# VH-VL binders against Protein AF-9 homolog (yaf9), part 15

Target 1, 217 residues: Protein AF-9 homolog (yaf9), of Schizosaccharomyces pombe (q10319)
Amino acid sequence: MAPNTRVSKCQISRPILVGNDAKPLTKEEKEKAPTDHTHTWRIFVEGVDGEDISKWVRKVVFKLHDTYNNPTRTIESPPFEVIETGWGEFDIMVRIFFAPEAHEKALTFYHHLKLHPYGPRMEEMKASGGLVESVQYEEIVFNEPFEYTYKLLSQNPIGDGHGLAVESEPDHPFSQQLEQDEADKLDFAIQEVKKTIEMYKQQVQSLQGQKSSTPVE
Short names: E, the ipSAE of ESMFold2; O, the ipSAE of OpenDDE; V2, 0.75 times the mean of E and O plus 0.25 times the DockQ between their complexes.

## First folded at step 3 (VH-VL; framework fv_retifanlimab)

Design h24 (from p23 with heavy chain S99G G100E Q103I S105V P107D D108T)
Fold by ESMFold2-Fast, scan of step 3:
Structure h24 (fold): chain C 217 residues (1-217), chain A 123 residues (1-123), chain B 111 residues (1-111)
Amino acid sequence: as target 1 above (217 residues)
Amino acid sequence: QVQLVQSGAEVKKPGASVKVSCKASGYTFTSYYMNWVRQAPGQGLEWIGVINPSGGSTWLDQKFKDRVTITVDKSTSTAYMELSSLRSEDTAVYYCARGEYTIKVGDTYFDYWGQGTLVTVSS
Amino acid sequence: EIVLTQSPATLSLSPGERATLSCRASQSVDYSGYSYMNWFQQKPGQPPKLLIHDASNRATGVPSRFSGSGSGTDFTLTISSLEPEDFAVYFCQQYSNWPYTFGGGTKVEIK
């Protein structure tokens, strides 16, 4: 009988994206939404480089503002997201649950829903017609994971080598390498956000082009 | 050598606002959540809310959502809790307490606490 | 919200005696084999000190005479042999659901 124990002196990491996107409601969408709503928005937990995170994530719970009907949204299958309409910005709790076989506690993130252009990319968002993205790149760390999680994640590394097991630093969560990794992750997140904003701009331009097109029959 | 140092005692009149500070040292400020908890004289502990110092995102107990604002100043590694529309029942010692490492699965909560700030609300 | 009920409210004992403190949750604080329950010690004029995390794990520097046990809704803090410095108020705390909540406390006082 194989023991279900933790893999000693081992850390394994997995990158995820936690965040929201949003845009102003179109004229057609406003006719179908509550009269006080101004935007459509999406909150999500996604893998990087197209990773199917449902292999290790069992479910994601999103706690919305109490004014929403059924404000606790439990999503048990991908995509791990909630799409809604609204008027205001508020804080959302995002709780990630792992399969019981992983024997890990849930991991919690707090996300401030962004609907309006903001921050260093405010001008880009304004230029896109009010398309907004607020995304956090997080590399979650399993310290001394159980054999199940260790095998699952180490056998399915993603394209940049994230998710590979490394030897744990003894007794201290912080090393110079860990802090450098966090700096590198910030640079990566900046590039991903720029890429996604560019994709949204292209999608909007494509949609506007189609809408403006006249029949060539 | 992890330390959380809070601002000094405050005496306020009903209807006023109070802003308590919590200066962190000895660790990477933005990597751990920061919680706020209060304790009325001779009573138990009451959780107020939490902030992610990196992005400034918060989660507040429903009881406090309309009166509490939690913020951070990353340049000084300081967290702030502002409570408005003060009432006599807000008289309490207010504590900051370090939460989990934001990205570490299974990390420990409330491992370090500030010394506390007594806020007295009286006419 | 999850309500935590601690008993007894006051426990009067002498140094060297065993102390057993109870904490009951209004609903389970367990997920995936873990109990999201902590214990804190508080002395007059001082902040709470983390004593036990995740029901049964001693925090760094906490003496071996302190132990935690339990799962689901029923939890126990045991002090095997009271030292003079152990006379204090003890609080349980859950972080399974928001808002995080604390028990009302058990005061361990000298007889």
Scores: ipSAE 0.647, ipTM 0.815, lowest interface PAE 1.6, mean pLDDT 84

Design h25 (from p23 with heavy chain S99G Q103I K104R S105V P107S D108E)
Fold by ESMFold2-Fast, scan of step 3:
Structure h25 (fold): chain C 217 residues (1-217), chain A 123 residues (1-123), chain B 111 residues (1-111)
Amino acid sequence: as target 1 above (217 residues)
Amino acid sequence: QVQLVQSGAEVKKPGASVKVSCKASGYTFTSYYMNWVRQAPGQGLEWIGVINPSGGSTWLDQKFKDRVTITVDKSTSTAYMELSSLRSEDTAVYYCARGGYTIRVGSEYFDYWGQGTLVTVSS
Amino acid sequence: EIVLTQSPATLSLSPGERATLSCRASQSVDYSGYSYMNWFQQKPGQPPKLLIHDASNRATGVPSRFSGSGSGTDFTLTISSLEPEDFAVYFCQQYSNWPYTFGGGTKVEIK
């Protein structure tokens, strides 16, 4: 039998939701939680519109703050989530492992855990008794996917056209190595802009120095 | 050009604490993870932990969680590793090493390293 | 944690010779056709330098004489023809699981 092969000149994407929800502990919950904990929270990786992502995601590893017992949590079956109690906001590392048949590298993200009302919906969150949601819509893009991934996602499209194959985008290809290379190129460009801004600031300061030295009439 | 410059050698007594610095330049400091690795004289490398410089969140090897604190100062693009309750076994060269892009990374490797800081713990 | 065992501890060779360095993991570092194994070079008084990432990909600027191979638990770093600057200690490192771990190193020294 021939090995699974990549589908050339094709790009296919699938949206996921990565985020957390949180709420203040009830009086009963607080009695069972550590004394300093104030909230219960849930971190998750979910499909859009209830899609069962376990068809193409094998497991998700969440690396919590060091103060948690067993801070590395491996979830090998849906729902891909961790529920905990806590006091502070911190980053959670999230590593997504795709189905082995996909022959794709795992992706590592981080999510900043939100426990307190924030942003444009802050007043709404306060009115709900402190119920907080911090959810990001992420596109997972597979460039020249293996046949397994291509067939699975293209034959089971998600609304809004997601999961439909398109021609690979040459300026923004998805590849873990290319992603690191692109990050380095972007960082270089950002540094060049920062140098220009810093030079401009220095020039403005020099001119301000000259102006302050000019006799006042 | 990317460069990581660490603080100078330290000599400490058992029970003391040490704080090693790592000043980054040539890239956007908050966009890459910063790792800490140590090497006892003539021995192999041991991973201590990592920090996300953007928010200051850390993830440590469990054996160090009670003695190590990693922090950053974004205004000076500097990462710090503080190790407390020093023992003679903590004598090592301590390295900072740049990790992957914080937003999304698939290949997690250490592409740039500081020159190392020798910490000697002796009575 | 995943334990990495490197062999031999010391390899004594002359310039121009081929070096073959082994790294064995206590459990597989493979997932979905990829091997989560990196190789570093370290010279006395210097920090480690990334040579190979993901078992077989040369890091930017690394000469073509360096190559990596292997999968699962068995990995090899090959230097096809040793140059004087290649005499150093080489470490393998896995990132399949947290915590990240390193091998004990192989010293390539002049015969």
Scores: ipSAE 0.675, ipTM 0.843, lowest interface PAE 1.5, mean pLDDT 85

Design h26 (from p23 with heavy chain T102V D108E)
Fold by ESMFold2-Fast, scan of step 3:
Structure h26 (fold): chain C 217 residues (1-217), chain A 123 residues (1-123), chain B 111 residues (1-111)
Amino acid sequence: as target 1 above (217 residues)
Amino acid sequence: QVQLVQSGAEVKKPGASVKVSCKASGYTFTSYYMNWVRQAPGQGLEWIGVINPSGGSTWLDQKFKDRVTITVDKSTSTAYMELSSLRSEDTAVYYCARSGYVQKSGPEYFDYWGQGTLVTVSS
Amino acid sequence: EIVLTQSPATLSLSPGERATLSCRASQSVDYSGYSYMNWFQQKPGQPPKLLIHDASNRATGVPSRFSGSGSGTDFTLTISSLEPEDFAVYFCQQYSNWPYTFGGGTKVEIK
């Protein structure tokens, strides 16, 4: 079951998307939400190009603003997300726990929740009726992983070989071939992020439709 | 070298508020989380909460969420903890303590502490 | 919240003796082979000082006579041969779950 050996001089990485989307509440949604809330929003941790990250991520803990009831949200199965309503922008602490067989420490970071149109895409967001997305591309790097993690990730590479092992030898000279490989991987990653964001927008719209159509006792 | 210097002792009556300061030096103030921890005389330590100095976002122990406000002044590299509706049980030494790097996942240990501020609440 | 119980409350020992301090958690503070447990030393009139992080790793500048061990719910801080400056109060602290919690402390005092 659990591998006992680390793969020495090896580095393997996996991209993830950490982010949120949001939209203004409709008149109908406002009647069912707290009176001070203006938006519905979703925070998530997702794989690139629809990858099922539950194969190597066990759970994600989101720590919301203290004004929320039960602000610490533990999500132990995909999708790794929280959907809420609110009025303000704030930081959400995100803690990612890997499969125990990985023998890796949890990663803790924060994401700034965006509710209002911003940045270079501001006009596009306004034109969509206020649909906002703020998504970060993050590389999770495993240095000298256990064989379990190495085999799992190397047998299921993302796109053009992303997730393949690279030897971590600090005295190795830099080369043009390595530079070109990284540039190609970056181009692929950027393309996949755009694709995943678009799919996510569809999912949020679908969930909002279902929520409005399924009353809760 | 890293230093955290706190404001002086305070004596307050029940129902009052107190605001304790913690001035940081020797590092980039906005790059590390700042925590507040208290210790009643002769007792153990109790975590109050933490602030991200870069954006001002805070996360508090639920016990304190209705009475504590943590803020920062970036221009002076100073963190503040204000505790309202004071009770005699709030008599304690209040410490600020630095923890992990905010820009990436890193150590979550309290590596540097202020000298402490004694707050006494009595009638 | 995770409750940490330290024992004994007080250890009365002489310089040169071995000190063994216990910290027990109400639930496991382990995940994926790591123990999210730290130890602090506090002297009268001073703030706490980090000694051990992640159950067994000495903080920078901490003498080798200090060692941490344990996993799951049971942790131990050992001082192999007490020096005069080691007589202090020691606290364990978990960061496995929010909120962070501390033990009640063990006072190591001169016999």
Scores: ipSAE 0.708, ipTM 0.860, lowest interface PAE 1.3, mean pLDDT 85

Design h28 (from p23 with heavy chain T102V Y109A Y112I)
Fold by ESMFold2-Fast, scan of step 3:
Structure h28 (fold): chain C 217 residues (1-217), chain A 123 residues (1-123), chain B 111 residues (1-111)
Amino acid sequence: as target 1 above (217 residues)
Amino acid sequence: QVQLVQSGAEVKKPGASVKVSCKASGYTFTSYYMNWVRQAPGQGLEWIGVINPSGGSTWLDQKFKDRVTITVDKSTSTAYMELSSLRSEDTAVYYCARSGYVQKSGPDAFDIWGQGTLVTVSS
Amino acid sequence: EIVLTQSPATLSLSPGERATLSCRASQSVDYSGYSYMNWFQQKPGQPPKLLIHDASNRATGVPSRFSGSGSGTDFTLTISSLEPEDFAVYFCQQYSNWPYTFGGGTKVEIK
């Protein structure tokens, strides 16, 4: 293959979502789960705005609590997620490995698993029967990325220029712009939580509404 | 100066438990993982486990999960490793060692180490 | 569990000589162009000291006579010209997979 070189004095970033959703076990699910388990939960690494991150992420390793059987879970194809049942909240280590062509070192995050309603959306979560989502908005920054990564991300920007390359120097002193960027990230995270809650709420309602009956009329 | 200072040597009988402390200074305690590693006299190094000081969550080598408890006291920037049901084979120098940023970065290189605590288990 | 095998167990050399230490992994510790292998130096009565991280990157304050090389399963630590303070035990360590594992060590001693 042709030589791949770094793009000097260049910085490009890509937002990702690292988080979990959870819901109380249904009657049917509880029959199939260990007797002490109360919830089904999912830990995930996902792209923003439906981005297919498998183009630059090759695998994600989730290190669960040591009480789980096979607590180190390696996911080498999308979706980058693990679905389990449990009763307790704990930290999960999440290690993201990039495509070999990127020549980027793996990044390690931790995520605190949330099973119970919390935060600004607590009332919505309670109203949904305990449906919970906890999402971290993380920005992966590539300093002097290889041409492979630069071309891939530059040709496929997210939204209105999110993740576009910028000069790595000098430092930006504009606090107002930084405040606006943080507000935009928070708003996006809130919208993602709302979408997930609505999706699961519809799922729960669908299941609760399902009833076999013989027509009387 | 970034420093990890451990508690003094211990002599224990088989079946007892030991609790080793590791006091951190010169950096933000909750920003780095804290590891525990042991070394039997004249032998190689063996990784025991790691703790995230921020939340207190631990990840242990399966060999130790039933006998080791790692905890932290954030108010004193101190990590603890307690090993129960001691056997003569547990005679070793126990080290605490700092590794990469919590939530971000690798490598998980152990860049700062405590001086070590000798634990002797005598039959 | 990834097993690391270091050789030789003992290397007897004089000051000024070149030392070459080997570390072999039971499976590749490489991913995405990076080798997740570190090297440590340990002197009697002292804790290990980080020398090399990610196979070839010298840690802060480590003299230029120390260098790391290799990839996949075969790694080398080289000391170009031994100084009196370099006579010590050297350990390799992988962090590609949990649990983290160390090699058995190579003792570099005075001939």
Scores: ipSAE 0.437, ipTM 0.742, lowest interface PAE 2.4, mean pLDDT 83

Design h29 (from p23 with heavy chain T102V P107G; at its last look DockQ between E and O 0.08; V2 from the best seeds 0.00; counts 0 for: pae E 4.1 > 2, placed apart)
Fold by OpenDDE, look of step 4:
Structure h29 (fold): chain C 217 residues (1-217), chain A 123 residues (1-123), chain B 111 residues (1-111)
Amino acid sequence: as target 1 above (217 residues)
Amino acid sequence: QVQLVQSGAEVKKPGASVKVSCKASGYTFTSYYMNWVRQAPGQGLEWIGVINPSGGSTWLDQKFKDRVTITVDKSTSTAYMELSSLRSEDTAVYYCARSGYVQKSGGDYFDYWGQGTLVTVSS
Amino acid sequence: EIVLTQSPATLSLSPGERATLSCRASQSVDYSGYSYMNWFQQKPGQPPKLLIHDASNRATGVPSRFSGSGSGTDFTLTISSLEPEDFAVYFCQQYSNWPYTFGGGTKVEIK
């Protein structure tokens, strides 16, 4: 079979995790970190349930915030991750390049770096000084892949066919439930921000009203 | 039909700011990136930056990181590019250009462009 | 940044002739078997128009007389037989690395 034969009318998908974890700096770490940095964080691309994705991922490029020195980080071997310190949340562009044998174009994802806990348990999490995690499930679809790629990616199916279990298990912490929980946390955070904005708007209006009622003596 | 319609020509003094708009229609605004490119008179093209309208994430050329802000209004499907501290060298036609998302319905190349907005910076 | 050098700067030809335009990158724009190179046509007073994407794929509606070839650092745009409407400026553009960059352009003019 010609090494460059595409499997016609077929599609194969593989799951990956794009995400970050973060924790507050210790006092000792803070002394070594740049001024104003408060957290250490890690951005990563991983296989689901610990799958080694290096067989079909060649490199991952992370584009960090422009305030970082050398904001473009290229990782060519596992683990596909970048560890840094910082104080603010921002979006990271994640570009995944595939193995040459796959003959597939790079894919670009975006991940919002999460440093702070959000949601109903945010106060508890803050008090614990615990690890914050933000993970996104991504499905990579290969349309009419080369036979080599098809064979490689058809090996070791993960999950229920979508590559992600419905519920988290002790041996499989990544699940649709976990993803939903993260989505719920984000939704909660958005609602809280909206409430805060509305509160400030009302305060401003109140202050303006008071100013107009003060007679210019 | 996909259309990108930009705001009209601007004349500004050095040190001022300019905000150019790009209204998108004929496609799902949040499913594509929006790029900004400029072209000085008689010169080549220069990429300024890109925004993801879905999340608002922006990436800029380092040359512009301190002076350019790219934003979107999803409700009106409009992208904006603001350039501050204008200089004579900023005199150019500014273009918005669409590029595709991960879901390659349109590819990750500049398939549609606005008509351009001339920004003239003169004392 | 990746610097793209186009040659020649100006190409003077007659209708019906073959045009060959070159674009050289300061480093490879190839990854995973793809070349992240595009070609654009620009006419006076108009925005650039996409002609070729990924080095060799014609964009929708682009005539068959336009073709792209090359890999790594060397790319070529070919117009097999020039039509009167093809006299314009042509730009190559890479999107393999940030910042995205354009070549200086080749002006195809009527002899």
Scores: ipSAE 0.137, ipTM 0.685, lowest interface PAE 2.3, mean pLDDT 87
Fold by ESMFold2, look of step 4:
Formats: structure tokens, sequence, C-alpha cells
Structure h29 (fold): chain C 217 residues (1-217), chain A 123 residues (1-123), chain B 111 residues (1-111)
């Protein structure tokens, strides 16, 4: 089923949101939560403008602080999120795994969990009862994808110029791998020539030794 | 051409702090992750952590969380690692290493390394 | 934490010989046909240099005498015919899970 060719000189992208929201626990929620927890929070990976990313995302793994039970959380269907309670801010590692048919490597994002009002909107967050959002916009770029991935993404464009196939940049890091293959073949050939030259050097030395051992009249 | 140039060797006493710099050139600094890795004399390599220079998000190995701070200065394309409360076992060469492409799918390879910064902790 | 065990600790070989270096992971480093295992070369006083990424892919500018193989928990770096510049320490490194970890290294030295 899976196509065995990449679409050459092609680049296609998808925007995603990686982030968290949080709020202080209500009195009722505190009764059900561990005594030292002060907030509920949600870490997530979402599409923009209502896109269902599960069409090309198989699962998302969230690595929480080691003090949480089962801190490696695997979410295999939307919504790709983890909801927890806590008291501290820490880094969460987010790894996105694509559909196996796409034959694409997983992608990692790091997110610092925010629980407390911060930044330019701090007073606004305080006024809303401590509701906090920390969301980063990321754009996933597929360079020379397999035909399966190309068809899936191209046939489901999201507007705003995203998700459309464009020509790959010739100096893009991943595209440069194909151009480097020819350089590697040349380097291999050079090494084989060096080995041949060394063999001939040894043959010449052997013949010189044989000539030197000939008796002098 | 990609180049990572680190600050010079440091000699410190136990309990002090050290801040190692890593100045990047030859690429868009905010488009790649920056890692810190150390190597004690005669020993293997130990990953310390990573920063996304675009937004400043970090992840640190739990062994270092309470003593290490990783930061960047985008205006100078420079990453920093600060290690506090130094101990004798912190004597090592500290490397910065570039990896990944923060805005694109790709492998997390340490493809370019700084020359290393020797930090010696002794009384 | 994934522990990487390299063997042997030291290989004593002559130029022109074949070197075979092993790396075993304490758990699988695979997903969807990819192995999240890399190999590095390090000479004294120098930083590590990437040789192989994702088990079998040679990094830019690495000679074809270097090859990587393996999957799951067992990985091999092979140098088909040693050159004088290949005598160094070689490390495997996984990025399947955090923290990223390195093997203890295999020193390839002149016999």
Amino acid sequence: as target 1 above (217 residues)
Amino acid sequence: QVQLVQSGAEVKKPGASVKVSCKASGYTFTSYYMNWVRQAPGQGLEWIGVINPSGGSTWLDQKFKDRVTITVDKSTSTAYMELSSLRSEDTAVYYCARSGYVQKSGGDYFDYWGQGTLVTVSS
Amino acid sequence: EIVLTQSPATLSLSPGERATLSCRASQSVDYSGYSYMNWFQQKPGQPPKLLIHDASNRATGVPSRFSGSGSGTDFTLTISSLEPEDFAVYFCQQYSNWPYTFGGGTKVEIK
C-alpha cells in the first residue's frame, strides 16, 4: 500500500499549537486533589482553525516531571492532551509521532508549563481569576515527503497558504542529503585509489629489495 | 559555515558557579536546538539539557535541574550554561552542540559541536 | 534512563583491518522502522564528530568505509578497512527517550 518514492523538490507544511492552560483549583476540586496541589492544568497539541490533526498524527507522548505517577503519557487519539493537578512549573517534553504509513521520524517540542499569571497580559490573567494560557505556534515542514504523506496533506489544505506543496529549498538541510550522496561516492572512490597506490608502493619496494639482493659480479 | 565558539577554560573552587558561553555563526541561531553535553576526564559523555532559542523553552536532565540554567541571547547568537554549587565531580569538558530544526521535521542529531570548555573544580 | 553498553572496551588492530564495534541498549530505541541511535568518533582533545545517524545513515562527509547496522537493542558500527586517521574512541548515543544517553565508548588503537 505504501508508496516507495518521495516527492522530489517538494515541501509541505502544517501548523500546530503546543501549549498549556491552567487555573487555580476551586474549593470543591481541592477536596479531591492532593493537599499540596494548587492548580489544574492541561498540556495539549492541537491543529489551527479546527484542523483534525489525527489524520496525520498517530500519537503524542508527553513526558511529565518524574514525581507524577506514570510520567510518560501516551495519547493515541484526539484530543491530544493531558489534564493534571499540581503546584509547580516545569518543562514538559512533547513528542509527536506520525502515521506509520508516512514513514516520517518523530518530532520533539519542549514546553514550559505555566500556572501563574505572567508577561504583558499578567493583569488580564489575574483579573480572570488566574486563568493562564501559554501557547506556542509551530510549523511542521515535510521536505520531500513520501507520496502517501504528500497526498494526505495536499488533498486536505487548511487555507491561509499553509498545507500547500511548494518547491523545496535547494540548500535546505534535509534536501542537501541527496546532493551529498554524490560527494560520498567520490570520497569512497578516492579511498579506493589510495589503497591501490599503497599496494603498488609495497610492490615496488618488494621489487627493489629483490634487485638489491642480486649478487654483484 | 557553521561554527560554535565557546568561552575559555575555568578553574573554580567548590561551591562557586561557572557560566560557559557558546557563540554561534554561519546559520540562523533561532532555527536549531542548542544542547549542552559534558565529559569528565577519561569518561563518557553526559547530556545536560537543551534549549529552543526561538522561545527559550528548556529541558534539563533531572540530575542537573536544581543547579543548571540554560539561556540564550538572540541578539548575539550566544547560548549560555550556568552550573552552580560546583563540586569536584563537576570537573569536565563542557560542550555546546547544535541539533534538530525547530520549525521542521527532522532528526535530533548533534551535527556541530563547540571546541569544548574545560571546567576544573578544586580547592 | 536507557543504558547503552558498548563492547569491546578496546580494539587493537592494524591499518587495513576490519573493525566491528557493538552497542546494546537496555530497551528498544525503535519506532515505525526508525532506530533512534547515532554513532560518534572522538579523537583526543577534540569534540565528538557525528558519523552515523539513525543506525545506518552516514553523516555528511563521512567516508563509506564507515557503516552502521542493527535495530531494537543491538547495534553495530563497522569500519571495513581501517585508515591511520580512524584510530579513535567511538560512542553510540540514543535519542529515543530522555535523557539522551551515550555509551561508554570503544577505543580503536594501533596493534
Scores: ipSAE 0.311, ipTM 0.649, lowest interface PAE 4.1, mean pLDDT 82
Fold by ESMFold2-Fast, scan of step 3:
Structure h29 (fold): chain C 217 residues (1-217), chain A 123 residues (1-123), chain B 111 residues (1-111)
Amino acid sequence: as target 1 above (217 residues)
Amino acid sequence: QVQLVQSGAEVKKPGASVKVSCKASGYTFTSYYMNWVRQAPGQGLEWIGVINPSGGSTWLDQKFKDRVTITVDKSTSTAYMELSSLRSEDTAVYYCARSGYVQKSGGDYFDYWGQGTLVTVSS
Amino acid sequence: EIVLTQSPATLSLSPGERATLSCRASQSVDYSGYSYMNWFQQKPGQPPKLLIHDASNRATGVPSRFSGSGSGTDFTLTISSLEPEDFAVYFCQQYSNWPYTFGGGTKVEIK
């Protein structure tokens, strides 16, 4: 038996941001990029409120579109990001690996790369010369975490007390894909709620970035 | 009950193309990745690629990227794998297989498989 | 890509005997205390069926006579007492890295 053990009947969570930003290539950048590329873009996995997630995330793998050389990009140190140029919008698979001491399964997400103005901020993005930002807010849930993870997250809460331990739920996150049809429908509904929250957060961030000015005659 | 039902056997000449279908039922089609795997007669399994049915994005093994196209028809919950420029070594049983939840998954297991489609390439 | 080597290629046994199947990876498939190795059973005329996921976890409905073990690069599938329906081909499969890869298979045959 190991010296550290899982914390029975315990659940702790931590938020992260998975997203991309993008902008049209400048004249100089076009000279150095493939002739068909129109934008430079960045895909990333980051902590909320500037949290240093490298304390519990050790590696992030980004699986890009197959047209890229070495489309599987493994990032083993922060910042967990990839910067590239391109012309198309596509999904990027993101696989997050946790600290070895955590004894937790990797989590796989996908992010739809956005290069063109869209959504509630579309007019602002157009006005800025095509600057785009698309971010997903994801809650990482640890069910019956090992003491390492429990202590790390419990001793370093963020925001509204994220990481506060609660009694474990009946199902582990890892078993969701083996659930019945009804669970699949519930998972889909939960994802839609998360997208709505992310859209709201993006709207708030847009307003915070805005420099308001009252006209003076 | 989850089911994946594939199209019937095909016999093709070298240089032709083949398109195999895989109709899903019993779950939300767009919520899980769909993979394609082949098996040459008496040989092992070879992963071809995967599609996210929600947006249609694909990720292929590099050896297939120039000859394989994976698509979906969400209205019929059907995935397709088209292989072009067929050669004798493409003779195999082609399987579709469901894997992880597309938004967030802790594992990636091929939990449900189609019955397989035999594609024979002969001259 | 990660190459998986299974041995033996063929295992000839009688019902009631123990079967031990090996799978060796060209590089480690472990991370954070987990081994990203799965095992599949393929019966004649059927598609593969998931038996074991993450090296040692039995899939739903799989009999207790099937067990998986190992870590890093060396993995074993054990069938404690062969039943007639267990004579089949078994494949290991890693999902640690893309592309996902399978072993060449071990055929468990009668006698």
Scores: ipSAE 0.772, ipTM 0.883, lowest interface PAE 1.0, mean pLDDT 85
ESMFold2 (binder alone), look of step 4: mean pLDDT 92; pTM 0.935

